# VH-VL binders against Protein ULTRAPETALA 1 (ULT1): the designs that were tried, part 38

Target 1, 237 residues: Protein ULTRAPETALA 1 (ULT1), of Arabidopsis thaliana (Mouse-ear cress) (q8gza8)
Amino acid sequence: MANNEGEMQCGSMLFKQEELQEMSGVNVGGDYVEVMCGCTSHRYGDAVARLRVFPTGDLEITCECTPGCDEDKLTPAAFEKHSGRETARKWKNNVWVIIGGEKVPLSKTVLLKYYNESSKKCSRSNRSQGAKVCHRDEFVGCNDCGKERRFRLRSRDECRLHHNAMGDPNWKCSDFPYDKITCEEEEERGSRKVYRGCTRSPSCKGCTSCVCFGCELCRFSECTCQTCVDFTSNVKA
Key: E = the ipSAE of ESMFold2; O = the ipSAE of OpenDDE; V2 = 0.75 times the mean of E and O plus 0.25 times the DockQ between their complexes.

## First folded at step 21 (VH-VL; framework fv_polzastobart)

Design AA1 (from Z1 with heavy chain S30Y; at its last fold request DockQ between E and O 0.27; V2 from the best seeds 0.64)
Fold by OpenDDE, fold request of step 24:
Structure AA1 (fold): chain C 237 residues (1-237), chain A 122 residues (1-122), chain B 107 residues (1-107)
Amino acid sequence: as target 1 above (237 residues)
Amino acid sequence: QITLKESGPTLVKPTQTLTLTCTFSGFSLYDRGVGVSWIRQPPGKALEWLALIYWDDDKYNNPSLKSRLTVTKDTSKNQVVLTMTNMDPVDTATYYCAHLYESDSGYYFDYWGQGTLVTVSS
Amino acid sequence: DIQMTQSPSSLSTSVGDRVTITCRASQGIENYLAWYQQKPGKAPKLLIYAASTLQSGVASRFSGSGSGTDFTFTISSLQPEDVATYFCQQYDHYPYTFGQGTKLEIK
């Protein structure tokens, strides 16, 4: 009797069943929850799609507006634009899901829980434990191919790589020391370039924890750039 | 704290192109939902929205000036650049850049730069 | 374009008085309206968003109300530091548009 320990689909833990029960088109995936969504244009009518919600806070929309629409993995904003919505960009309010037979804006649902949390976490984590200045991933454009390449700033060495790239007006993909990133490699999709960070919500009391203005990891005492010099001068003072 | 600062020429001749740079801190255009907008205000007059750019490179211009305006971003430098062609004395104004905040009720300007006065004169 | 019409264009009142400014949109904009305060030689400061939500750090004497086409901005008790020009702004449609402003002075 093989104990099929049902791989508790990580998606099942994202939302309570009660929270999703009245939503239309609910599918629980391995690491996401999918629901039916849409956006209404006065000119073109309703564009129907599927919204995937990830625990990371990522949102992906697959459009089903017309037979043959190949739009996949859209951001909600991109989907809003694709739908032909005539208003200004406000996808949280313009993109809707069906709850109890009614169109409900995403902003009024629990579906943005992880999206909102991912935007806030960059603000709180720096207060309690010894503020390991968490650097966000950064991108630098290649001068050969124009593609933006990701820098992970988790170590001093990684910070140095990024710092050097930023200081080099002729930086290119081939200048990566370890990762043989070539100009032939595809650029990361815009939706994946999303970094978790504080958007300075109205509730923000002016915290600077989400953006590093300089720390021991990303400033170098031997560097003659103005930002490093300023940092070094201020730390000695 | 979010800060924005406009920089560029304060004097432009008629028919020339204006280039303004907004340098900001306290937020990043790598952050989803973030945007930067340009607004101008002629002396003693009302505010006029010019253009905006979002983190995902989506951008919008005021249709009245669309052919003259270009907005670009350098995310790595925390900069947004506004270019306006064929400047005229009527374009004399204080130019502001502002942070666009993504709320549940749309985007509004929660933080502003101090503004830079641009005079168009022969 | 959505036109925003403010009234009055100018107002002179006494300290402690209630101040009311109205803004009318040429079409329905639901609650996508913001109010800004601009002091002389300064950038605008956000006071109210979503027609009635007070921005963090803004004094409670400021309030906003309305929806659709008609909006009201109120100062419950005017203070000397409130001398400024006030602007409404819609952010429902592109292009974003501002009211012409209301200059508030103290007698």
Scores: ipSAE 0.883, ipTM 0.955, lowest interface PAE 0.5, mean pLDDT 88
Fold by ESMFold2, fold request of step 24:
Structure AA1 (fold): chain C 237 residues (1-237), chain A 122 residues (1-122), chain B 107 residues (1-107)
Amino acid sequence: as target 1 above (237 residues)
Amino acid sequence: QITLKESGPTLVKPTQTLTLTCTFSGFSLYDRGVGVSWIRQPPGKALEWLALIYWDDDKYNNPSLKSRLTVTKDTSKNQVVLTMTNMDPVDTATYYCAHLYESDSGYYFDYWGQGTLVTVSS
Amino acid sequence: DIQMTQSPSSLSTSVGDRVTITCRASQGIENYLAWYQQKPGKAPKLLIYAASTLQSGVASRFSGSGSGTDFTFTISSLQPEDVATYFCQQYDHYPYTFGQGTKLEIK
């Protein structure tokens, strides 16, 4: 299994210094590594920005040197569009960093390590040797309309999204992370809500609070909400 | 392992709206880097790309059909839906959905559904 | 739109022969080209991506080469199971476009 890494990592732990050698614009933050990046369009030339790499696999790009978006944070795909690149979406190949004075696509760098680890492909993903306990799907109610929205809890990131939604006293349908919806969307019919997407085993207990007992996917020791603090203080794990 | 299946009407009348559903297994649109695309093939003719939707809800339509096409997803149901308005007999084709993954080598269609023939006639 | 032109439109040849199919793009697409096989009554199957990289699980008798505008697909020794229509596809620009196909038959 993965170790329990709910704690914030310092940026200096994300990559060995050798892995970052000769990269331009390296800045190590509290929980990220930042480098200069860019994307080139035939018509507009180079759009230059800063890429932040997080241990969660998140990638953020800010265009501090570009008029009109100096403080905006973009995904790599959004930055590729912002740059005016004429080709189809291929941000792994079209967003570059500078190594040794040369433009190098992200796909040929170590910088995608955490992004790629957070991505699981069915054909070649490194999964556990056996079946993992399966969280049932859970529902979060909208504070405005009362409608419930389904969250899948199969990965650490999915469990964190549910955890955060449960901890938000003002959560609304528009905060739903998987699809663009509003309170106007019909909620699932009650007959469908009984299907929770887990195996029919006796061990399928679901995740009905901030934390789940017996499941490492829902251990968020870095979270400061009172439920997680209480859970962490009361268990050894 | 990865499978996709197209479902919807096999016969529509001219001017009607076609709605096709791609239901898949062996991957999820919760997963980072995944996309689903729609492609059609008129009988005896070349394949034509229609639309693409990524896990992050980024969407692309063939410009020749852009005003007629809507692609949406329902992540929890493992479904992608294509809606095509104002159907015409020239739109008679086998419609496929296909899996795509953001790889270091590019973004191409590695798994396809079996296809569904849609005939436009009245 | 980038037009993809395949040649020939059909081939009839013998088991064991070397088969060559060409694909020409109307503008440069670097190596963003895929080759698909479609057997009668079946969906397309990816054989090659990035112009020359063999998809996992695909027989080594299939190969591809080229870059820019001119691409070649080769079967080194034709097998009976290779009867199919073969398509190239560019994925450098939207819309993605396909060649018209090459129907391969065995004499």
Scores: ipSAE 0.636, ipTM 0.844, lowest interface PAE 1.3, mean pLDDT 80
ESMFold2, look of step 21: ipSAE 0.612; ipTM 0.810
ESMFold2 (binder alone), look of step 21: mean pLDDT 92; pTM 0.932
OpenDDE, look of step 21: ipSAE 0.860; ipTM 0.948
ESMFold2, look of step 22: ipSAE 0.546; ipTM 0.786
ESMFold2 (binder alone), look of step 22: mean pLDDT 91; pTM 0.933
OpenDDE, look of step 22: ipSAE 0.686; ipTM 0.872
ESMFold2, fold request of step 24: ipSAE 0.587, 0.623; ipTM 0.821, 0.834
ESMFold2 (binder alone), fold request of step 24: mean pLDDT 91, 91, 91; pTM 0.930, 0.926, 0.929
OpenDDE, fold request of step 24: ipSAE 0.876, 0.877; ipTM 0.953, 0.954

Design AA2 (from Z2 with heavy chain S30Y D57E; at its last look DockQ between E and O 0.19; V2 from the best seeds 0.00; counts 0 for: pae O 5.0 > 2, placed apart)
Fold by ESMFold2, look of step 21:
Structure AA2 (fold): chain C 237 residues (1-237), chain A 122 residues (1-122), chain B 107 residues (1-107)
Amino acid sequence: as target 1 above (237 residues)
Amino acid sequence: QITLKESGPTLVKPTQTLTLTCTFSGFSLYDRGVGVSWIRQPPGKALEWLALIYWDEDKYNNPSLKSRLTVTKDTSKNQVVLTMTNMDPVDTATYYCAHLYESDSGYYFDYWGQGTLVTVSS
Amino acid sequence: DIQMTQSPSSLSTSVGDRVTITCRASQGISNYLAWYQQKPGKAPKLLIYAASTLQSGVASRFSGSGSGTDFTFTISSLQPEDVATYFCQQYDHYPYTFGQGTKLEIK
């Protein structure tokens, strides 16, 4: 059957086969799609690399532009700078892929679909109450090491765990409710702290400080939904 | 609705360090593609871009001000802070913070704060 | 640094007149140019981006054109509320730079 371009039944269907048609260097992984990409400097020519697109909206670039180049994972913006381009940061326009033999900027491709959707997923574009719902993850800092740990705010119970942790001035990594961890565990990468499921973009106004159980306007302060009222009431003395 | 507001001292002496805070709402620096910039306008003169910080911590300073500028963010407080060392009377200006989004069509300043006048004098 | 030169530095004209302001970049900036309106004591307001694209909610009497180094801003029929200073800004290279402005007055 199609060994390298077919849609995988069990994996994420990140892109339809026709969306990847004629792209150079396509490699479909377990939870990513990889393509050849590049960025052009007028002084240094083309820097060539491999772009990985993840369903989380993360974008990773591995640059192999020179002999002895370390195998580092770069953001698209870092890759644009690494390529020696002199213009201001505009990586959506300056990083390209090859489609049908032509350089095509990322901004004109489907490859930014998940990156763009990660900031818009909690918008009101889903009109149904039972439609896809995004809830904001939050971070609590350890009093000993200062590392931040990710709390899921997906249910009433998980919101209480977060609120209780925020109220504990001596909260430590060992108090983390989801797994047994210590201060030796690695902190979340800074770029991935921005993936929270619910954005504070102009289109996601109701997710700043409250529990979002499918309520587009629900939050602790100024929120009138029963879930938010119940949560607020239960944390009073 | 996106809003930004500048706060900090309105009067500083020469050689002092200025610290200005931009507090914003309607967006977050947890949001992909968002940036906040500082721009100033001396009385009766052209606007001058100072600094820019993106959601992913990437930062850019106007090279004419060298290491005098530091821009930092506190994403959880919806704040961006500008620190400017060794103030001089020539730095007297209205200081603005502004929103920027990395869109396919533009990297322009679409929303501005009201500005704060900072006077540098003995 | 890319110098942005506006012309004229000031205009005095009548309601209903066509207003034309030019902006020249010291080197090519493609279409990475914005136009702003600033009323006295107020923050700038974005009118046009990408040289010619009208910002949402901006009146259709405003327009822009140009690419490369030479850009034009036009108000097709001046209204009383259009009294302001107008300036261009390039965002192709750091540092971002602004024109020195054109002060528009009604006779």
Scores: ipSAE 0.531, ipTM 0.777, lowest interface PAE 1.8, mean pLDDT 77
Fold by OpenDDE, look of step 21:
Structure AA2 (fold): chain C 237 residues (1-237), chain A 122 residues (1-122), chain B 107 residues (1-107)
Amino acid sequence: as target 1 above (237 residues)
Amino acid sequence: QITLKESGPTLVKPTQTLTLTCTFSGFSLYDRGVGVSWIRQPPGKALEWLALIYWDEDKYNNPSLKSRLTVTKDTSKNQVVLTMTNMDPVDTATYYCAHLYESDSGYYFDYWGQGTLVTVSS
Amino acid sequence: DIQMTQSPSSLSTSVGDRVTITCRASQGISNYLAWYQQKPGKAPKLLIYAASTLQSGVASRFSGSGSGTDFTFTISSLQPEDVATYFCQQYDHYPYTFGQGTKLEIK
């Protein structure tokens, strides 16, 4: 019984001190490394922000472009867009950090190592039918307001709710039994919709909303929905 | 292996709305850095980019056609849908969907569907 | 919009010849340029991205060079199977734009 104690990679273990020593604004958190970052627009100049790098490969940017900017937990792509960058989406090259006093694109730093690894794993996992049950949140559109609502597929009940919603052509926000989501509530920002799962290690301290346990128990064996079919087909593989 | 396939009507009347569906395999729009784009090519003419949608719901339309174009995705079905309103005979073209991959060198079209010829005629 | 001017529009050469196609952007696009091959009745096929990087599985006789505004596509030794239309495409700015194409034929 190999206790795959997922070694809580402490932020201090994400990068060697030597790799970070020349970077500006380095803060080592519990489960992330934070650095100062920015994006340059020809029109608006430099937008400055804080980039958090997680061992999962997730990247979060808190914008500091102006006092009172409320943009938090942006993806690098969202930050690039927010900065008013005029070019096509190329955040790896357009978002920079300060190393030795110079602006260095993220693509030329070690900061993307986990991002790149995670992206490769996702591409490989599609090749190897190995059913890594990825807990992914799903979205269903409300028939009343047209807003997409997040379904957290972390529990059997949540999976049931999603199943019911997918099976109901007239599903609406008010059909959420527990989460009193109303049509008046704002739709989740696109940047947040990207986070479809537990972005933090199973050892995430303090986030009650972060459920990182496997979805194997949440799937209905008799469900004919494509999600369940795909899941069950992959588990039997 | 990445594959894409365009489906929809091959004949559309003027002023009608075209709806094309790109069904793909070998990748998922759940995957980070993935996108799907629509490109068209009139017979014997150059390629024209129409629209794209990324995995994170970010989307872009060609400004010349922006008011006429809508791109949506159904990630669960591995589908991207293009809607184009007010079709005109000038819109007669082979319509392609293509895979976009996030590289360190930006996004380019590495895999293409076979294309579907859409004729706009009365 | 960034205009891509491709030259020549058509080319007829012999097997074994060196083929050169140029693409000029109306503004600087760094190295965000791709080259595609399109055979009659087929979809475009990516040959080169990032101006000079050969796509996996593409023959080594194909190459690209350039940066900024001026780009060159080269076939070192033309083969019969290379008969196609070639397109450049910039992906530095939205909207993405293509060159008008170069039709390559064999004499």
Scores: ipSAE 0.853, ipTM 0.945, lowest interface PAE 0.5, mean pLDDT 86
ESMFold2 (binder alone), look of step 21: mean pLDDT 91; pTM 0.928
ESMFold2, look of step 22: ipSAE 0.504; ipTM 0.757
ESMFold2 (binder alone), look of step 22: mean pLDDT 91; pTM 0.930
OpenDDE, look of step 22: ipSAE 0.023; ipTM 0.609

Design AA3 (from Z1 with heavy chain D57E; at its last look DockQ between E and O 0.29; V2 from the best seeds 0.59)
Fold by OpenDDE, look of step 21:
Parts: sequence; C-alpha cells; structure tokens
Structure AA3 (fold): chain C 237 residues (1-237), chain A 122 residues (1-122), chain B 107 residues (1-107)
Amino acid sequence: as target 1 above (237 residues)
Amino acid sequence: QITLKESGPTLVKPTQTLTLTCTFSGFSLSDRGVGVSWIRQPPGKALEWLALIYWDEDKYNNPSLKSRLTVTKDTSKNQVVLTMTNMDPVDTATYYCAHLYESDSGYYFDYWGQGTLVTVSS
Amino acid sequence: DIQMTQSPSSLSTSVGDRVTITCRASQGIENYLAWYQQKPGKAPKLLIYAASTLQSGVASRFSGSGSGTDFTFTISSLQPEDVATYFCQQYDHYPYTFGQGTKLEIK
C-alpha cells in the first residue's frame, strides 16, 4: 500500500535555496514561491509584477505595472499581453525575472519546472487512460448576452445544471438557479477561464475565499480523484 | 497521434458567409499551451495566416481580414470553428487548420490538416 | 506586417546537389522562423523551427541557419522526394507571415 501521500510540497520545498538565491523579490509562501518578474514593451517599457509558482505547474502573475493596477492572477500570457508587448505570444521568453541583477527569461530559469512537467502529463494522460470523465469546469454561452458562464462540475447537482444548460438551446444567465448571474455581470477574463477550480492547496495560508470541494465521491486534501485534482489545481475566479 | 481535419462547404456564393470546422484528435484545447490556427492558400499562391485560438481563450485574427473573421472553440467536441463573412472569389483557397505547440521558442505549426478547397463562385 | 522575402522563387537542380534557399525578414525576428515543405496537393509539413532546430522525424539533410533578418535553408544532398515548394514563416509578430515560396525541381 504505497501511501502516495501527495506531499503537499510546501513552497519551501519547491526549489532549492541555491536555485533562488540570486533571484530578486523571492518570497516563499505556504504552497508557492513568489519572485519578481516583468515584461518589456518597446512602447511602454517595463511592466513589473510578481510571479507565483505552484507545485501544480500553475503560474500566477500579479501586475504592479502602475499604481492601482488591479490585474491579478494573470497567466504569464495574459501578463505579456497586458504589458503591451508587441510581439506574438512568447511569454516564456518575454517574461523575465531578475537574477544577479540581470533580466533572465523564464525559459532560462528553473521556475518553469513544474509548468513543464504538468504540460507533459496532460499530453500523456490523453493517450492511455480510458476517457475517465474528468469533471472539469465548463462554460456555456448565454443566449441573451453571449457571455460565457462557468459551470462547476463538482457535485451531481452542478453536473445536472450543466447538462440542462447544454440541452437548452435558449439557456441564459438567469437560468442559473443559485448563482444569480445576470447578463450585466462581466464575462470572466480569459486568463481566469483556464482555471477550473481552486489552484490553492488546502494548506494555503490566507486563502479564505477558496472552496475546495471535490466530487460527491471524494473530498479535498489527499484525494487523487481527477475532479478533485482539477479543482485544487485551478483557481476559481 | 495528432490529427486535424477541416470540414465545411466546398462551394460558397459571393457575399455569403463561410463556416469551417476543424475537428482534431490527439490533443485537447484544454491542454495548457495548445492552440489551433487557420491558414489558407490560394491555388498556386503563398500561404496566408488567418486566425488562431489558444487553450486559454486568447485569439488573434489577421488584421487584413479581422472584420470578417471569427474563430471559436468547442473544447468538448475538439473543434475549432472559423467564420468568414462576405466571401469573394478572391477568397477561393485551400483552407487548413493547424496545431500550435508551445515551445520555448514560441508557437509554430507542427501538425496540419489535409486542407479543404473552398471555391467562391456565383 | 513583417514581410518575408524568399530567394530564389524557383530552383532546378540535380540529385545530390546542395540546395540553398534564403529568407529575409523586413525586420528582426530573432530566431522565430520556421521552414515548411509542401508537396503538390498536400499540406505543408514542418521541417525546421526556431530557425535551426530540425523537427522530429525530418531527414538530417535538411538544415536551417540564421537569426535576426537573414535565414538560410539548406538541403545538403537533394533527393528525388525533396521535389516540393518550400516556405519560410515568421512567428515573432502577429500577423504570422509566410515567404512567397521556393519551388524546387529536379533537372
């Protein structure tokens, strides 16, 4: 019985101290490592931000480009776009961190270790494992406003709601039974749509808004259920 | 194995709207770093990039055709749809969809569909 | 838009010959350049990306070099199956743009 205790890798275990020693703005959180990052635009100059690296491979950027910038939890690609970078999407090379006083692209750092590993797993899992219906958050477009609305698939009821919405050619925001989503509410940003749950681990300190419920069959912390894994690996908007 | 297949009308009348569907396998648009792009090639001419959509809903259109192009994805069906309005005989081309791979060196088209010839004629 | 200019537009050479195709970008694109092979009636096939990296499964006789604005595609020893049109493509800026192509034939 190999206790695959999914070692909730504390942020302190994500990287060796020697790997981070020369990086600027290093903060070790409960379940992440944060570093100073940036992106350079020829037009706008340097946009400075904070990059959080999670053991799940998720990357979150909080922008500090200007005082009062409200952009948080951006993907690196979204941050690249936000910075006004004129080039095509190449955030791995365009987003930099400061190492030894120099701007170093993320692609040349250890910070993408978990990102790259997670990307490989997704490509492999689609080959071998039978279509285990991974309950991931889905989006349905409102027929009134055209906005895409998130459906969580964590419970039977939530699955039912999504099923009903998919079956209704006239589905609209007002058809949500519990979450009074109106057509007036802004559409979720693309950078957040990719997160289909909570990217925060159950051990996340200070995360008061994260609801980490798995499927009906399992619950959080040590569950290996894909639904729970997906839920815990992605941040709810 | 990654495969892509274009489907849609092969004949369109001038001023009509073209709708093409790219159905793919071997990857998902839920996969991090994945994108799908549309490219066309008039007979005997060079390739022209049209549009792309990424896994994170980010999308780009060729500015020369921006007003005419819409790209959408259906992740559950492994489909990307291209809509092009106000078709003209000059838009006669083989239309391809292609897989975009996220590398450390940017996004390039590593896998292509076989293409579908769309003829615009009265 | 970044213009990609290929040279020559057409080439006829002999089996075993070295083939060189050039691509020039209207502005610096670092190494964000790909080379494709397109056979008649077929979709383009990726041969080289990042200006010089050979795609998996592609024959070693194909190579690419260059950075910035000037790029070179080379076939070290032309084979009969290499008859095709070759395209360069930049992916540094949107819109992505292709060269006009080089039609390669055997004498």
Scores: ipSAE 0.858, ipTM 0.946, lowest interface PAE 0.5, mean pLDDT 86
Fold by ESMFold2, look of step 21:
Structure AA3 (fold): chain C 237 residues (1-237), chain A 122 residues (1-122), chain B 107 residues (1-107)
Amino acid sequence: as target 1 above (237 residues)
Amino acid sequence: QITLKESGPTLVKPTQTLTLTCTFSGFSLSDRGVGVSWIRQPPGKALEWLALIYWDEDKYNNPSLKSRLTVTKDTSKNQVVLTMTNMDPVDTATYYCAHLYESDSGYYFDYWGQGTLVTVSS
Amino acid sequence: DIQMTQSPSSLSTSVGDRVTITCRASQGIENYLAWYQQKPGKAPKLLIYAASTLQSGVASRFSGSGSGTDFTFTISSLQPEDVATYFCQQYDHYPYTFGQGTKLEIK
């Protein structure tokens, strides 16, 4: 579980089934495990929410403390504050889950496994190198069919193609240069966004820092929209 | 091994602003679960907690000094900076910075710098 | 603010003696209490956290107990190197607060 680079973490691989027994609100996602959680204050009683546990060690809480609450993606510490808890920051002990009908602090559960493992790895010698580089896929919507098409962003060329697509308000599936994808196809490969990227591995050469939104905002030295026009006009002259 | 060192002026005049820097090694303030705190000790008196900054930018100041204290970090330099305005002779103390690591029991000060004496005198 | 009151303010005992220091909180703090040792001219050193858990590398002659408002720090057999001032500290509520200290000497 993230001990080596390049291993993808699936929600079903994060915890054994028996480790989640009797927990309320368990939902196993593609890259997370979600459970019901809460925090109690004397002033407001129980604030309830959903906790997502990720293989990166990230913890995300969506608060449902009142009907119509629009808070989203809080850290556990922020959720503890949101709940109105009176004590100093101690979210590992003050945020609870329900196991067998009883409130159990996070610190007494397996749910902190990846958080704690991430903390240990980040405490390595000298200057920290704990940032895990994720190469993400980006998606651009087709102006004709509305399907989103995946750009892998693994090379500068792919980043350039994504940049050009984002700069074209009339971009269509037929403009996708390296696949024969049309609006009439029912395949899911080009429109799937379940996959968010890859972990670092020997076979992954992706780049995450080249994302650009629109030609007027990009920094690519060989942007072809204006350059191609200038080049062709100058060559013809 | 975790080490911390306080640096800055050792003498300030009343009403001046004190700026102290904590430089540390053996951890980064971008590491999950860590924090750095400032604590002072007037000569022969009890320790007084001043301020705390966590890895996730969360900050807390002693309410009795809230308007006087600012704590910031520079993760790339492994530094935390304390600024304290309107110094008074009563603020004469040894100033410490200390490491905190988030545990199941909360935060407590497990590693300390050697401290720097700041004297406030006209 | 939670006030921490230590007793005694100072004490003088012999090598090998059992030393007991108490700390009272002005309100319940569960087990969120730490004990520190401070030798002359040096920074404090953490000995005990969570009222009773020894910090790594701390000698087993040091111990702590208590919960709620009443806490006890014990040195089972005093050694010459234990001459120091000892502080309790609560971390249940902000601001974190310290006891006034207990100066320990060898007679």
Scores: ipSAE 0.519, ipTM 0.763, lowest interface PAE 1.8, mean pLDDT 77
ESMFold2 (binder alone), look of step 21: mean pLDDT 91; pTM 0.928

